# Designs tried in a protein design chat: VHH binders against GDSL esterase/lipase 6 (GLIP6). Part 9

Target 1, 339 residues: GDSL esterase/lipase 6 (GLIP6), of Arabidopsis thaliana (Mouse-ear cress) (q9c996)
Amino acid sequence: KSSSTVPAIFTFGDSIFDAGNNHYNKNCTAQADFPPYGSSFFHRPTGRFTNGRTVADFISEFVGLPLQKPFLELQIQILNGTSNFSNGINFASAGSGLLLDTNKFMGVTPIQTQLQQFQTLVEQNLIEKSIIQESLFLLETGSNDIFNYFLPFRAPTLSPDAYVNAMLDQVNKTIDQIYKLGARRIAFFSLGPVGCVPARAMLPNAPTNKCFGKMNVMAKMYNKRLEDIVNIIPTKYPGAIAVFGAVYGITHRFQTYPARYGFSDVSNACCGNGTLGGLMQCGREGYKICNNPNEFLFWDFYHPTEHTYRLMSKALWNGNKNHIRPFNLMALATNKITF

## First folded at step 22 (VHH; from i01 with L106M)

Design l04
Fold by OpenDDE, look of step 22:
Structure l04 (fold): chain B 339 residues (1-339), chain A 126 residues (1-126)
Amino acid sequence: as target 1 above (339 residues)
Amino acid sequence: QVQLVESGGGLVQAGGSLRLSCAASGFTFSSYYMAWFRRAPGKEREFVAAITSSGGYTFYTDSVRGRFTISRDHAKNTVSLQMNSLRPEDTAVYYCAAKEPGWSFMLSTPHAYDYWGQGTRVTVSA
């Protein structure tokens, strides 16, 4: 353990960060625990919704920690005396969102429950408070909330603005809760261009020759307000420092200059079937897979490839203010903040 | 052999009601999501309503919300669609469909469903 790095990472959010929690939830229908998921790095499915490592995994490697295990796995292992919480915990759940109703019927673990799981551990003194204060907190969620807003069977109850406000209310509650539990190093990641995911091919009136602009407008609306919330964290919560990962801009650059980043296809899923590769989940009967996942931005109908995650992680780790602000993850992790 | 058999269609006046029923056999009914789709003349098949395996959640297209109710009976292996306040634009062949549990955005996608009925015709006169 380098004296200059964090002792642990605690991760919350959705499928972008999920390390396999859903696999241990028998009632959850959002699964990636079958081939060819995980084929490029793990050489087996782990429940990660990509061909290899996520951004959370890469960050763990960058700080010099073992990968965080999903909370539900750790619960089993701890009971058996085979593991502990020494390097942090991944609480993320694929399909989850900021809103409680987001994909609730799928048995996903909403962020409220994720936070409660963490709180319970803290209250039970299963995690040292001193470790928590020095640890990184990674948060990424909201894409499922935004995507679901455009589903044809959604209850039209809120305007886009009101809906985004409801999402941000939960963001504020989340920050408040983790701060009270001892969080002091916080990274909140923005949404990517959700309107560009291959799964949009399943939406009525969504274009397939370009990104769904209306959805991206809503994502950007959320991102802007999220950044404002993140920027006031040091003032609102004494002793806490925070960064905003500008994932949307990073991803947009991949789409704009694909050759610079080794991409040959930034529109279609590498693994899937149908229009954009987005009409079938990877690994299901009848799926097709590309020859080289590294050339694709998207792995399946909704999620980036490991290559995309790797590039994104590097940009967030040591990138400039265009990628992450007001300082990068390296600075956040080492407490060497230079403006 | 998997079978989905729809019944209950017919001619009804605007403002009237119909109850469609679908009898399922040949598969584990309780493990599947059930849905109703419809195809109007000259139009593509469209999603109407869906219900989860346990019946705990129901979903409706906007145009039928508040008027239609989907339900299921596990003892009888049936799914029903109560249609109230019918409109001429509801005229279509209605199909019962079954799919495995999955993602939310798959619910309204016809190709995601594994089994289909032959359909029952509903005609709403002005």
Scores: ipSAE 0.834, ipTM 0.914, lowest interface PAE 0.6, mean pLDDT 95
Fold by OpenDDE, fold request of step 23:
Structure l04 (fold): chain B 339 residues (1-339), chain A 126 residues (1-126)
Amino acid sequence: as target 1 above (339 residues)
Amino acid sequence: QVQLVESGGGLVQAGGSLRLSCAASGFTFSSYYMAWFRRAPGKEREFVAAITSSGGYTFYTDSVRGRFTISRDHAKNTVSLQMNSLRPEDTAVYYCAAKEPGWSFMLSTPHAYDYWGQGTRVTVSA
């Protein structure tokens, strides 16, 4: 543990961070605990929805911490006396969202439950308060909420605007809750261009020759309002500092200038089958896999490759204001903030 | 051998009701999501309704919401579709389908389903 960086990372959100929590949830139908997931780095499936490391993993490496284990794994290990929470905890769950009902039937762990898990640990004094206050809090979620809005069997209950507002209400609750629990260094990442995921091929009204614009508009709407919320955190919550990771712009640049980033395919999934590679989950019977995942933006029908995550993480770690603002993760983690 | 056998189709007048049934065999019924699809003349197969393995969650296309109810009976290995307030536009061949549990966006996609019945015809007259 470097004295110049955070002692731990607490991670909340969905598949961009999930370190394998779903794997330990027997009731969860969203799984990536089978080959060829994890093949590029771990050489085994870990429950991460990519071929290797996630953004959370790279950030852990950047700050000089061991890769995180999922909370559910740690919970088992703690009970057995074989592990501890020394480098923080990953509470993220692939498929989860801000809204409680998002993919609830799939058994994912919603953000509300993730937060409760953390709160319980704090209340039980299993995590030192001083550690919490010095730790980095990473949050990213909402893509599943947005994507689900366009499902053909969804009840049209809310306008896009009202729906996004409901998402943001949970964002505010989330920030309130983690702050009360001692969070002081907060990084909240925006959504990527959700409308560009290969899984859109399963949507009846989504184009396959281009990104689903309507979905991206909604994502942008969320992102804009999210940024506004993040920007006021230092004012609203004394002692807290926060950054907004502009993941949408980062990813959009990959799509716009693929060659600059080593991509040869920014549309199709490396692993899957059917249109855009998005009609079948990676690793399921009949799947196909590309020769070089590093050339692909998307690993499976929904999630980026390790290479994509690496590039994203670098941009967030030491990038400029186009990537992350008002300062970058390095500054946040080292408490060397330059505006 | 996996088998899905639909029944209950027929001719009804607008505003009438039908109850479709699908009998499943040859696979672990309780582990699968079940769904109903329909294909109208000259149209593509479309999603109608789905139910999770436990029956805890149901999903409907907009046009049938409030009128149709999907249910399942684990003891009998059957899935049913109660269709009320039928409309001429509901005229179609209705298919029972089964898939493994998975992602939400796969529920309404025919290709995601592993097993299919032969269908039962529903005709709604004006």
Scores: ipSAE 0.868, ipTM 0.929, lowest interface PAE 0.5, mean pLDDT 95
Fold by OpenDDE, fold request of step 23:
Structure l04 (fold): chain B 339 residues (1-339), chain A 126 residues (1-126)
Amino acid sequence: as target 1 above (339 residues)
Amino acid sequence: QVQLVESGGGLVQAGGSLRLSCAASGFTFSSYYMAWFRRAPGKEREFVAAITSSGGYTFYTDSVRGRFTISRDHAKNTVSLQMNSLRPEDTAVYYCAAKEPGWSFMLSTPHAYDYWGQGTRVTVSA
């Protein structure tokens, strides 16, 4: 067993991880590349959908690596012959999901395309196989799939169970694909309580005085089955180890005991406007911003604050089985596994 | 200078058809999503249909899916709503609206739209 940390981090998923890929996609309508995004840490917008660092960023810091650049930025550098992605790559795209059709019209990069981007780099021998095998793979996606299921203009084609099954099918394909490409250290994070995001105020049938229970039930359904998939990875894929990040439980604790974590508001967006702060995107004309984002669970109508991400990241990094299982990210990253 | 002008409303019998049109001017039409909303007597304004800037994607509320078709003509700066198999419950004032491209969950929310027409009345008799 190696006592060293990972040489690189490869990240896939949605806005929870997006390091600014959408910014470099001119056809993408989901953007956070304007103030006051990124104001707390970067002091400029980077395309991250929060006031500062994401979970992926904090994990990078914990393992002692520079922050990963978004793939689309690196792609430009590749063309110019100046690319450096030795510390890993962020492929995540805000608004994307497990299902190909999720927010397709918005020009987001679905997980299938993210994976293809990674595969192409591997096939072109731009990433050493030995590095890939020792690197950490972070995955988190599916919230947009779940949220979109409740949109009023969605065609009711699948039952909730069938819909979740379709999501999980893609999860399996994703794991299979990254394993074949050399992934051996895998962390898959669950969904948070999606039904509690401020953007639910835009849904005609969602309550605003409490979380949307039906949506959270569906998220929990997905999370339960996701955990089952993650648990069998070492058996199904020889040489691979994997952990399930229980983000739902972590976030739920923030909501249940806000004072313990420094929160004064766990319902409203710090930055936005209207009901729950969820009727307007942060930074758009007419937006309002709270005095102290560290007191808020949500930064904008959909995404957590940097403070929330920090707390989540710490829980995942060195937390117990209530936060992450069967072992934590520190163990995964250092190959010092203790149960 | 921005104008959205609806036309095509009227009285029609149940099972009949109408085609609504909205003429847009005063803004870059091709850069905006277009939508139709309606307000029935005693009810709140509700989303009916939307179409993306390029026309590549269309969206419908459940009650009109399969019966209504939204389309746009970039050359004429118009958006249309073909309404077939009309029902008495479709009776409403229909409004044309425009918004900048954005998130999916904002598509069906009236407050997200920047420009509105004056509306055209559609009455469906039993």
Scores: ipSAE 0.865, ipTM 0.928, lowest interface PAE 0.5, mean pLDDT 95
Fold by ESMFold2, fold request of step 23:
Structure l04 (fold): chain B 339 residues (1-339), chain A 126 residues (1-126)
Amino acid sequence: as target 1 above (339 residues)
Amino acid sequence: QVQLVESGGGLVQAGGSLRLSCAASGFTFSSYYMAWFRRAPGKEREFVAAITSSGGYTFYTDSVRGRFTISRDHAKNTVSLQMNSLRPEDTAVYYCAAKEPGWSFMLSTPHAYDYWGQGTRVTVSA
């Protein structure tokens, strides 16, 4: 019952984490602030791109902290004198990526801007430096970059290898920036098998009777090199400790052994329409919805269900080295490190 | 009553140029993304080009990049496709389409578009 856990969580990335930032961004065209998003837990839309809680929400619960507020909501509350972010902030924006141009026309908040938002709070002394150094930093990004590589209207300027290296250059810059601002406990999650999302049905060269193998090869290439970067953090950044969340393998087990995890469907969106449920966004005119989202891996054309996020989060929190390494999030968050 | 009416199609020799126009009415033109799709004989509709509601971003399929230019005129409620260096492979019926802003992967998918014109025929002779 004694608590030597982190005092706060600072979260960066995309839709696996976004708690509602896009809703507060009037320029953003990627939205989930309408029914039936949020129907399974919150019983109202919150701007989360799923039917309930995200990975960031579950990690906050496991640590014993309140669910995080999105930064753009807190920014409004600061102006009104009602803000409290002593237990963490969520900067994540659905649709964002590592590369600045990823979904730029959609008005998403790119990782570079998310880092600037955090930096501004630190420079304005709105977060105590001692709290930052004891806090958990959660990062996951890159699925949107890789999916967009295969869009038919993207100019081919880089090979897959060079494109992944450009993504990893931004990973290195991100780690450098948060370390300079005081980050010492870093969790960086790999990509899942993005080639399996229902929205691949919109890609002219993607198969729909199996996952898009070329896309998943690219995701694995990124994941392998990301792990190398995470492994060197303790030696490159004095005082920092870090873990690599192996989300690809975690998700692959759900697809391989669906009944074991309560899934009856690991391919189709619960909420959507058309091939794989992947040709229409959930909640748009004409959408269909499954009877039980807890039996589906995917909620909408691009995003997992709450149930999938819960399973991922449990594996990351207290799993073994196949799930997360060199130790799990519980060990990272409590300073009880066991190899 | 939403209407999209294409014009400017015709017969042209390879290497020539055409300008397609699409007149829009019955909706708030400045709030919609606009696109051109085409259908060659015996094939399904394929994406050609798109332009955002503000006109700030344009998108092209690989086979037309550098040769075709999409543009829009908010005063006239029109979208245009300037087609240069035409090839026999560009022979198709060209359709104007409109959708509300959304996700990037929806730009190139016919199912994502709410309104369609009846099409204008472009024939490029060898």
Scores: ipSAE 0.794, ipTM 0.897, lowest interface PAE 0.9, mean pLDDT 92

